VH-VL binders against Eukaryotic translation initiation factor 3 subunit M (eif3m). Designs and how they scored, part 5

Target 1, 160 residues: Eukaryotic translation initiation factor 3 subunit M (eif3m), of Schizosaccharomyces pombe (q09722r188to347)
Amino acid sequence: DDEQSFAFLLEAVKMDNSTADEAVRELVQRAVNSPKYFFFDDIVTLPPVQQLEQSTLQLLGILSGGMTDDYVSWVAENHAHCQHQKFDEDAIARKMKLLTIASLATQAPNNTLSYGDVAKSLKIDENEVELWIIDVIRAGLVEGRMSQLTKTLSIHRSSY

## First folded at step 14 (VH-VL; from k2 with light chain L97E)

Design m5
Fold by OpenDDE, look of step 17:
Structure m5 (fold): chain C 160 residues (1-160), chain A 117 residues (1-117), chain B 109 residues (1-109)
Amino acid sequence: as target 1 above (160 residues)
Amino acid sequence: EVQLVESGGGLVKPGGSLRLSCAASGFTFSTYGMHWVRQAPGKGLEWVARISYSGGSTYYLDSVKGRFTISRDNSKNTLYLQMNSLRAEDTALYYCARGYWGYFDYWGQGTLVTVSS
Amino acid sequence: QIVLTQSPATLSLSPGERATMSCTASQSVSSDYLHWYQQKPGKAPKLWIYDASSLESGVPSRFSGSGSGTDYTLTISSLQPEDFATYYCQQYNNWPEYTFGQGTKLEIK
C-alpha cells in the first residue's frame, strides 16, 4: 500500500546517495503533504535531498525546526514553487501549527503552556487552541494534560 | 460554532455569469483552505475549486477552468466563486466547505445555481 | 485520476439490521486519504468517518470504517431510523485531486 511504499522510498533514499532526483522529489512531496509525518530531520540531512533547489531546502529547514511565522513568510514568496512541486500549502501550514505547539511545549516554563501563547503564536482565536492541542497530542508530538479552567497545557513530554 | 453561509445563487441563462459568496464565522478563516463543492439535482458530489488559506494558490475542476474563479477576502471572512460562461451542466447546489487534511469537515447549506434557457 | 466506485448503489434494509457498503478505488489510496460523508435529503453532507476508520465527533459507535489499498468499507452494526441516508466516500490521495464516489443510498425497506 501507499504507506509501505513511502517507507520503502525513504529507506531507499537513505541507503543510496545516488538516488534519482524524481524519487527524492516524490519522497519530499509525500512527506511535506502527509498528515502524519513530522520528523523532517530524517529527511533534510540525506545527501540526495541536499541536492534539491534552495527553496525546497528552506522549506525542509523550516519543517525541521522553524515556527509558523517562518513558513508563512516562506510560502508568501513560494506559491509558484509549491504548485510546481505539488506541495499542499494548507497541509504544510497545518503541520507547522502542530510543530509550533510542540516547540512551544518544549520551551514552556515549568512545563506549563498557556493557551494564550499558543493562540498568539499560531495567530488563531484562543477558542480554537484546544482543538489544536488535541491534534498535536494525537500526532504524538506532545503528551500532556489540558485544563479548560486555567487555559493551560501541562506538559509531560514534547518531541520537538 | 463554525458556520458557513452561501449566497448569490439564482437563475441565469447559458453564457451568463454569477458570483457566489460564502460568509464564514466561528473560526479563524484566514488559516484554512476553502473549497467549493457542487451537487447537481438528484446527483452526487463534485469538487469544483480550492483556494489556499492565504489565497496564493487556486485549483479547479478541469471542466470549470477558465470560466470559474475562486477567491477570498480574509479581512471579511468571505469566500467567493465567480462563474462566467455558465452552462446547463453547471446547474447545481453549490456548497462552500472548509478543508482539513484532505477532507471537508464543515459545509454550508448551499446556494442553488440554475442555468437554463 | 482516481475513480471511486461505491456499491451497492441502493441498499434497502430494516432497522436493527447490519449494513455494509463498499468503496472501491481505481488505484491504491492511503487510508489517511479516504473519508466518508453522510447526507440526508435536503441537507448538506456531514463528515462522518475520516482516515478510513476514525469516527467524526458525534458519530455513533455503531458506525465503523475499514479497508486499505483499493477497498474500503463502511459498516453499521445495527441500523437506527436516523441512519437512513446517502453515504459518499471521498479521496485525496493524488494531489491535488478531490474525488467522490457516486454514493450509496441506504433506504428503509
Scores: ipSAE 0.912, ipTM 0.953, lowest interface PAE 0.5, mean pLDDT 96
Fold by ESMFold2, fold request of step 15:
Structure m5 (fold): chain C 160 residues (1-160), chain A 117 residues (1-117), chain B 109 residues (1-109)
Amino acid sequence: as target 1 above (160 residues)
Amino acid sequence: EVQLVESGGGLVKPGGSLRLSCAASGFTFSTYGMHWVRQAPGKGLEWVARISYSGGSTYYLDSVKGRFTISRDNSKNTLYLQMNSLRAEDTALYYCARGYWGYFDYWGQGTLVTVSS
Amino acid sequence: QIVLTQSPATLSLSPGERATMSCTASQSVSSDYLHWYQQKPGKAPKLWIYDASSLESGVPSRFSGSGSGTDYTLTISSLQPEDFATYYCQQYNNWPEYTFGQGTKLEIK
């Protein structure tokens, strides 16, 4: 089971601060590339992870609390690092857009997030916003109800 | 509606060059990694090349590395494949494909490249 | 590198029958990175099943996908005439490569 394999790896790194470099790098690579993993505070704070390259630590920091523009700036200077570490730049970019929506949802006044604000923040056409909202809900980051008529997301819960 | 339309295929002699284009519409092109996938007549699918959403990183099938160059112009919503030093083995229908989480959710109709004397 | 072997190469069945086809990986592949495509003659491939078992929008519920590790299966519970096509599996477990199986052609007996 891949869920069990990832969870086992995460627990191994948590239990042993001297965990082999290969295992720590595999954990990070699987986490940043995974379409299912979104909570990077749990990884960035691990002592063996803190011994990795500064570019990797910067990326994990962006994934734990940044916005899509932070990633765009970082990756522009780090293409070679991503190639070396086997980080999937496109998967991470998509993950950052989902995390950005989750962050906007947490901060939205009156638990209402406009499609216009999402489109502006993600730099996408407003008619694509519902597709991204479906993805962020499917990822378990946000619960809410979309309205095409008002072009808003009414937020029930944000887990990010 | 997402659409991908390839063009630029044709008959080319071995050693020649050809430039393929893929016009994208119906989505924000600059947010997706893009790919070329080919299919030789009567054969299966073979991934050829990919380019990251920004154009900052490219990756190639080993047999085309150094001969093919993938590129994109995000201001024109267009993906390109420059093919140099063409060989008979490159004969195939070339598809433009949109990357999504490690799979290809939309494909073009393909453009046929025939490399023959 | 990871090789995907599809079996059988050709599957000849009648409408109403159950179809089962396999995709076997040379080493373990995450189900998050194993996908299936349907291709009809003269047409582009279409994403059919993603993440091993999730049906793409518009795919009939008679289709199902299952498997993990090295062994994956696509099943059609009761074949319809429109289901006769070639099916490809694809993996992305060893970045940056995308690998397809050679295909299973499902044809009318």
Scores: ipSAE 0.767, ipTM 0.890, lowest interface PAE 1.1, mean pLDDT 91
Fold by OpenDDE, fold request of step 15:
Structure m5 (fold): chain C 160 residues (1-160), chain A 117 residues (1-117), chain B 109 residues (1-109)
Amino acid sequence: as target 1 above (160 residues)
Amino acid sequence: EVQLVESGGGLVKPGGSLRLSCAASGFTFSTYGMHWVRQAPGKGLEWVARISYSGGSTYYLDSVKGRFTISRDNSKNTLYLQMNSLRAEDTALYYCARGYWGYFDYWGQGTLVTVSS
Amino acid sequence: QIVLTQSPATLSLSPGERATMSCTASQSVSSDYLHWYQQKPGKAPKLWIYDASSLESGVPSRFSGSGSGTDYTLTISSLQPEDFATYYCQQYNNWPEYTFGQGTKLEIK
């Protein structure tokens, strides 16, 4: 199936530094568009990937450690690039919001993340925060317990 | 509560023009890609157009390219569809829909467009 | 373009019976990009099953989705009166296109 296909493609790129450009681009496209792939350190460090154009490398860098605002700024100047590379701007935007929450969770003092901080960082209404937290938990990026009373997320584990 | 409310549908002659609107509420409109999906009377669903969350990218069904233009005003929480050079086969109920990971999680009630001589 | 073909076109069953309908793709579609909608007459479609097998909030547990590759299935274990509607599958496997199946109308016998 397609999931296995992606896994094989990733392994091929990891094992062969001379992997064809087309295969490398397919790997990157599928990774950035995927609703389930979030750990781009595994991709951005690969020698064949490092041969790609600067705009793509910038995106992968943002996906590896940036925040939502970094992507917003990048995509504003790279619409044509996204269309040419078949990058889903909306999928990536959603991915970045989840990664942003994971980043905030990792940095949260006393393992407590306020809904207010999430809302501010994502530029959304605080009433939407719980829906996003559910998504970040479903994505396996954060483990924790939500409290509507205190408007906070108690973090057990976070990954970014 | 998420709400999408379409308007602007009506009867128009072939070759005519029409502009649809979709008013969004209950969510941060500027963070979602938006779509138009149509349904001819008694028929199935057909994706028509897409616009990215920022409005920077648009995509269309082949049969409407060059005739339809999707746009949005995030300050007004409104999605638009400008339809020019309308044809009989464009007759349909037009839904606005919110995009989410490659599917549509919320839909409006639709607005009817009838193209007839 | 990926074409989705649903079968049967019409399914006539009685309450309490098991319903099974299929969605076949012209080429392989990832489970992450195969979804189902329920539509009742005069109403807008509603997201029903996403990612091939995940039930949308509010969808009864008697519904289930399964499949991979080119073949996907929606199943209702025991039909209730409110389940009679038209069901559409939808895919987003090839950027930037969205396509729907032609629908399966589940009607009461």
Scores: ipSAE 0.940, ipTM 0.964, lowest interface PAE 0.4, mean pLDDT 96
Fold by OpenDDE, look of step 15:
Structure m5 (fold): chain C 160 residues (1-160), chain A 117 residues (1-117), chain B 109 residues (1-109)
Amino acid sequence: as target 1 above (160 residues)
Amino acid sequence: EVQLVESGGGLVKPGGSLRLSCAASGFTFSTYGMHWVRQAPGKGLEWVARISYSGGSTYYLDSVKGRFTISRDNSKNTLYLQMNSLRAEDTALYYCARGYWGYFDYWGQGTLVTVSS
Amino acid sequence: QIVLTQSPATLSLSPGERATMSCTASQSVSSDYLHWYQQKPGKAPKLWIYDASSLESGVPSRFSGSGSGTDYTLTISSLQPEDFATYYCQQYNNWPEYTFGQGTKLEIK
């Protein structure tokens, strides 16, 4: 299936530094657009990937450790690049919001993340925060318990 | 509660123009890609156009390229579809839809566009 | 371009019966990019199943989705009166293309 195909492609790129440019680009495109791929440290460090154009490397860097605002700034200057490379700007934006929550969770004092802080970081209404937290949990980026009473997320684990 | 309300539909002659609007509420509009999807009377669904969350990128069905323009005003929580050089085959109920991971999780009630001589 | 073909075009069944409808793609589609909608006459479509097998919030558990590659299926274990509607599959496998199947009309016998 497609998931196995992606896994094989990733391993191929990892094992062969002379992997064809087209295969590397396919790997990157599928990874950035995927609703389930979030760990870009595994991609950005690959020698064949490092041969790609600067704009793409910047994006991968943002996906590897940046925040939502970093992507917002990047995409504002790279619409044409996204269209040419077939990068889904909306999918990446959503991915970055999830990664941002994961980052906040990792840094949260006393393993407690407030909905207010999430809302502020994502620039969304606080009433939408719970939906995003559900998504970040579903994505496997964070384990925790939501409290509507206290408007906080108790963090058990964060993978960002 | 998420709401999408279309308006601007009506009767127009072939070659005419029409501008559709979609008023969004109940969510942070500026963080979602938005779409127009149409349905001809008694027919199935057809994706028409997409605009990214920031408005920086647009995509179209081939048959409407050069004739239709999708745009948005995030300060007004409004999505637009400018339709020029309208054809009989453009006759349809036009839905505004919110994009999410490659599917459409919320839809408006639609606004009817009828192109007839 | 990926073409989705749904079958049958019309499915006539009675309440309590099991309903099965298919969505066949002209080429392989990831399950992450295959979705289903329910539409009743005079109403807008509603997201029903996403990622091939995940039920949208509010969708009864009698609904299920399955499949992979080119073949996907929507199943209703025991039909209720409110289930009679038209169901559409939709894919987003080939960026930036969105396409729908032609729909399966589930009508009461």
Scores: ipSAE 0.918, ipTM 0.955, lowest interface PAE 0.5, mean pLDDT 96

Design m5
Fold by ESMFold2, fold request of step 15:
Structure m5 (fold): chain C 160 residues (1-160), chain A 117 residues (1-117), chain B 109 residues (1-109)
Amino acid sequence: as target 1 above (160 residues)
Amino acid sequence: EVQLVESGGGLVKPGGSLRLSCAASGFTFSTYGMHWVRQAPGKGLEWVARISYSGGSTYYLDSVKGRFTISRDNSKNTLYLQMNSLRAEDTALYYCARGYWGYFDYWGQGTLVTVSS
Amino acid sequence: QIVLTQSPATLSLSPGERATMSCTASQSVSSDYLHWYQQKPGKAPKLWIYDASSLESGVPSRFSGSGSGTDYTLTISSLQPEDFATYYCQQYNNWPEYTFGQGTKLEIK
């Protein structure tokens, strides 16, 4: 099972600080490309991961706490690095948009996040915001209720 | 409503060139990786090329490398495929496709490229 | 390169029957990267099933997908006239390239 294979890799790296460089790189590549993995603080803090290239560490830092604009700036200077590491630039960009919404939700006053703020942060048309919110809820990063009348997300829980 | 509209297909002799365009509307074009997928008459689907959301990275089917160039203009919401040194086996309906997590969630209706003497 | 082989190439059935078709990969593919498309003559393909088993919006519940590793299946529990089409599987396990199976044509007997 590929899901068990990834989980085994992650646990192996957690258990052994001297884990082989190839296995550490595979873990990172699978995590950054995966449509299902979003919690990068658990990866970036692993000692074997901390020995990787600075460009990779910068990306993991952006994934663990940055916003989509941080990724856009980083990737503009790192296309060759992504090619060499087999990082899917489009998958990561989409993941960053979901993580940005989750970050906005955590900080939202009165647990209410406006569609306008999401649209501005993601640089998308406001009429696309509900599709992205559905995706962030399906990813398990946010629980909440959309209000089309007020164009807001009422946040019940943010896991990020 | 997401729409992808291809154009620029036609009849060309072997060794010739064509430039395909795909006009995108109904979504924020610059947030999506874009693809060309082709289908020879009566045959299956074959992925041809992709370009990242920014245009910074491109990838190609081995048989078209060096002959085809994918590009995009995000200010015009347009995807392009420059096809040079065309061969008979390049004859196909060429689809513009929008990438989403490793699959294609929206497709155009295609533009036909015919390469024959 | 991962090769996807679909079987059978043609499946001839009548409305009301159960249809089953397979997609076999030359190497293991994560179910997160195995997808199915429906294509009718003269029309573009449509995403039908993603992540091996998830139905795209608007796809009838008579469709199902299953499988893991190298073996994947698309099943239609009771065929309707609109289901007669060609079905393609597609994978993305070997970045940066996408691979399609050669298709299974589901036709009316």
Scores: ipSAE 0.767, ipTM 0.892, lowest interface PAE 1.0, mean pLDDT 91
Fold by OpenDDE, look of step 14:
Structure m5 (fold): chain C 160 residues (1-160), chain A 117 residues (1-117), chain B 109 residues (1-109)
Amino acid sequence: as target 1 above (160 residues)
Amino acid sequence: EVQLVESGGGLVKPGGSLRLSCAASGFTFSTYGMHWVRQAPGKGLEWVARISYSGGSTYYLDSVKGRFTISRDNSKNTLYLQMNSLRAEDTALYYCARGYWGYFDYWGQGTLVTVSS
Amino acid sequence: QIVLTQSPATLSLSPGERATMSCTASQSVSSDYLHWYQQKPGKAPKLWIYDASSLESGVPSRFSGSGSGTDYTLTISSLQPEDFATYYCQQYNNWPEYTFGQGTKLEIK
């Protein structure tokens, strides 16, 4: 299936520094568009990936440790690049929101992340924050307990 | 509550033009990709056009390229579809839909476009 | 373009019976990009199953989705009166294309 093929492709690129450009580009496209792939450190450090154009490397850098605003700024200048590379701007935007929450969770004082801070960082309505938190938990990026009463997320673990 | 309300449909002759609108509420409109999906009477669903959350990128069904233009005004929470050079086969109920990953999680009730001589 | 073919076109069953309908893709589609919608006459489609097997909020547990590659299935374990509708599968495997199956009409026998 497609999941297995992606895994094989990733391993192939990891094992062979001379992997064909088309295979590397396919890996990157599938990874950035995937609703389930979030660990871009594994990709951005690969020698064949480092041979890609600067715009793509910038995106992968953002996905590896950046915040939502970084992506917003990048995509504003790279619409043509996204279309040419077949990058799903909306999918990446959603992914970045999840990664942003994970980043905030990692940095949260006393392992407590406020819905307000999430809303501000994502530039969304606070009433939508809970839905995003559910998604970030489902994605396995954060473990924690939500409190609608205090409008906070108690962090047990964050992978970003 | 998420709501999408289409408007602007009507009867038009072949070669004519219409502009559809979709008013969105109940969510941060500017953070979601938006779509138009149409359904001919008694037929199935057909994706028509997509616009990214920022409006920076647009995509179209091949049969409507060059004739239809999708756009949005995030300050007004409104999605648009400008339809020019309309054909009989464009006759359909036009839905606006919110994009969520690779599917559509919310739909409007649609606005009917009838192209007839 | 990936073509989705649904079978059967019409399914006539009685309440309490098990319903099974298929969605076949012209080429392999990831389960992450295969989804189902329910549509009742005169109403807009509703997202019903996403990622091949995940039920949308509010969808009864009697519904299930399964499959991989080119073959996907929607199943209703015990039909209720409110389940009679048209069901569409949809894919987004080949960027930037969205395509739907032609639908399966589930009608009361």
Scores: ipSAE 0.919, ipTM 0.955, lowest interface PAE 0.5, mean pLDDT 96
Fold by OpenDDE, fold request of step 15:
Structure m5 (fold): chain C 160 residues (1-160), chain A 117 residues (1-117), chain B 109 residues (1-109)
Amino acid sequence: as target 1 above (160 residues)
Amino acid sequence: EVQLVESGGGLVKPGGSLRLSCAASGFTFSTYGMHWVRQAPGKGLEWVARISYSGGSTYYLDSVKGRFTISRDNSKNTLYLQMNSLRAEDTALYYCARGYWGYFDYWGQGTLVTVSS
Amino acid sequence: QIVLTQSPATLSLSPGERATMSCTASQSVSSDYLHWYQQKPGKAPKLWIYDASSLESGVPSRFSGSGSGTDYTLTISSLQPEDFATYYCQQYNNWPEYTFGQGTKLEIK
């Protein structure tokens, strides 16, 4: 199936530094567009990936440790690149918001993340924060417990 | 509560033009990709056009390329569809839909476009 | 583009019966990019099943989705009166386009 094919592709790129450009590009495209792939540290450091265009490497860098605003700035200058590489700008934007929450969770004092901080970082209404938290939990990026009373997320684990 | 409300539909002659609008509320409009999906009377669903959350990228069904233009004004929480050179086969109920990953999680009730001589 | 073919075109059943409808793709589609919608006459479509097998919030547990590759199925274990509607499958496997099946109309016998 699709998941298996992706796994095989990833392993192929990891094992062979001379992997064909087309295969590397397919890996990157599928990874950035995927609603289930979030760990780009596994990709960005691969030698064949490092041979790609600077714009793509910048995107992968943002996906590996950047925040939503970094992507917003990047995509503003790279619409043509996204279209050429078949990168889904909306999918990546959503992915970055989830990764941003995960990053905030990792840095949260006393393992407590406020909805206000999430809303500010994502530039969304605070009333939408819970929906995003649910998605970040579903994505396996964060484990925690929401409190509507205190408007905070108690962090048990963050993978970012 | 997420709401999408289409307007601008009506009766138009072949070769005519029409501009549809979709007013969005209940969510941060500027953070979602938006779509138009149409449904001819008694027929199925057909994706028509897509615009990225920022408005920087647009995509179209082949049969409407060069005739339709999707746009958005994030400051007004509004999505638009400019339709030129309309044909009889463009007759349909046009839905505004919110994109969520690879599917549409919210839809408006649609606005009817009838192209007839 | 990927073509989705749904079968049967019309399914006539009675309340309490089991309903099964299929969605066949012209090429392989990831389960992450295969979704189902419910539409009733005079109403807009509603997201019903996403990622092939995940029920949207508010969808009764009698609904289920399954499949992989080119073959996907929507099943209703025991039909209720409110389940009679048209069901559409939809795919997003090939950026940037979206395509729908032609629909299966589930009508009361």
Scores: ipSAE 0.940, ipTM 0.964, lowest interface PAE 0.4, mean pLDDT 96
Fold by ESMFold2, look of step 14:
Structure m5 (fold): chain C 160 residues (1-160), chain A 117 residues (1-117), chain B 109 residues (1-109)
Amino acid sequence: as target 1 above (160 residues)
Amino acid sequence: EVQLVESGGGLVKPGGSLRLSCAASGFTFSTYGMHWVRQAPGKGLEWVARISYSGGSTYYLDSVKGRFTISRDNSKNTLYLQMNSLRAEDTALYYCARGYWGYFDYWGQGTLVTVSS
Amino acid sequence: QIVLTQSPATLSLSPGERATMSCTASQSVSSDYLHWYQQKPGKAPKLWIYDASSLESGVPSRFSGSGSGTDYTLTISSLQPEDFATYYCQQYNNWPEYTFGQGTKLEIK
């Protein structure tokens, strides 16, 4: 089972700071490409991970607390690195959009996030915002209620 | 809503070239990785090539590397496949497909490429 | 590369019957990367089941997907006339490439 294999790998790297470079790289590659993994603070703080290439550490920092624009700038200079490390640029771009919405939701005044702010941050047409909000809710990063009338998301909970 | 429309298929001799196009509409094209998937007559599906959302990275099935080039023009919402040095085994219906988390959530109708003497 | 083998190649059944088809991977595949498509003659494939068990929008609840590791199953609880088609499984564990099974053709007995 790949999910149990990933959890086992993460636990092994947590317990043993001398974990082999191949295992650490596999952990990172699986985490950045995974449609289900979003909490990169748990990975970036691991001592064996901190020994990886500067480009990989920059990406993990962006996944930990950056926004979509940070990733767009990073990947423009790192296509070859992604190819070498087997990082899926499209999957990571989508993950960054979901994390960006989650970050906006956590910081939203009065627990209300406008569709306009989402569209501007993600650089997408406003007519697509609801699809992305559905995805961020399905990912378990945000709980809330959409209002088509006011073009807002009322946030009940943000896990990010 | 989401539409993908392929064109450019036809009959071509071995060693010839064709350029396929896929016109996209109903979504923000520049935020999605795009793919070509082919199906030989009476056969199953075979992934051929992908291009990242920005166009910065491309990947190919081993049997087409060096002969096929995938590209995109995000200002025109169009995906392309330049096919050179065509062989009989390239005969297939070629689909344009939108990538989403490792699966293809939308497909075009396909354009037929026939490579025959 | 990972090979997906679908069984049976052809499944001949009558409307109202239960259909079961399998997809076996040559090595373990995450269920997050195992998907199913339906294709009718002369039509493009359609995403049907993603993440092994999640139904795409508009897919009837008589369809279900299950499995993990190397063994995955698509089941139709009571066949309707519109369900007769070819079904393909697909995996994405071998980045950057995608692999399809060879298909199971579900036809009217």
Scores: ipSAE 0.756, ipTM 0.887, lowest interface PAE 1.1, mean pLDDT 91

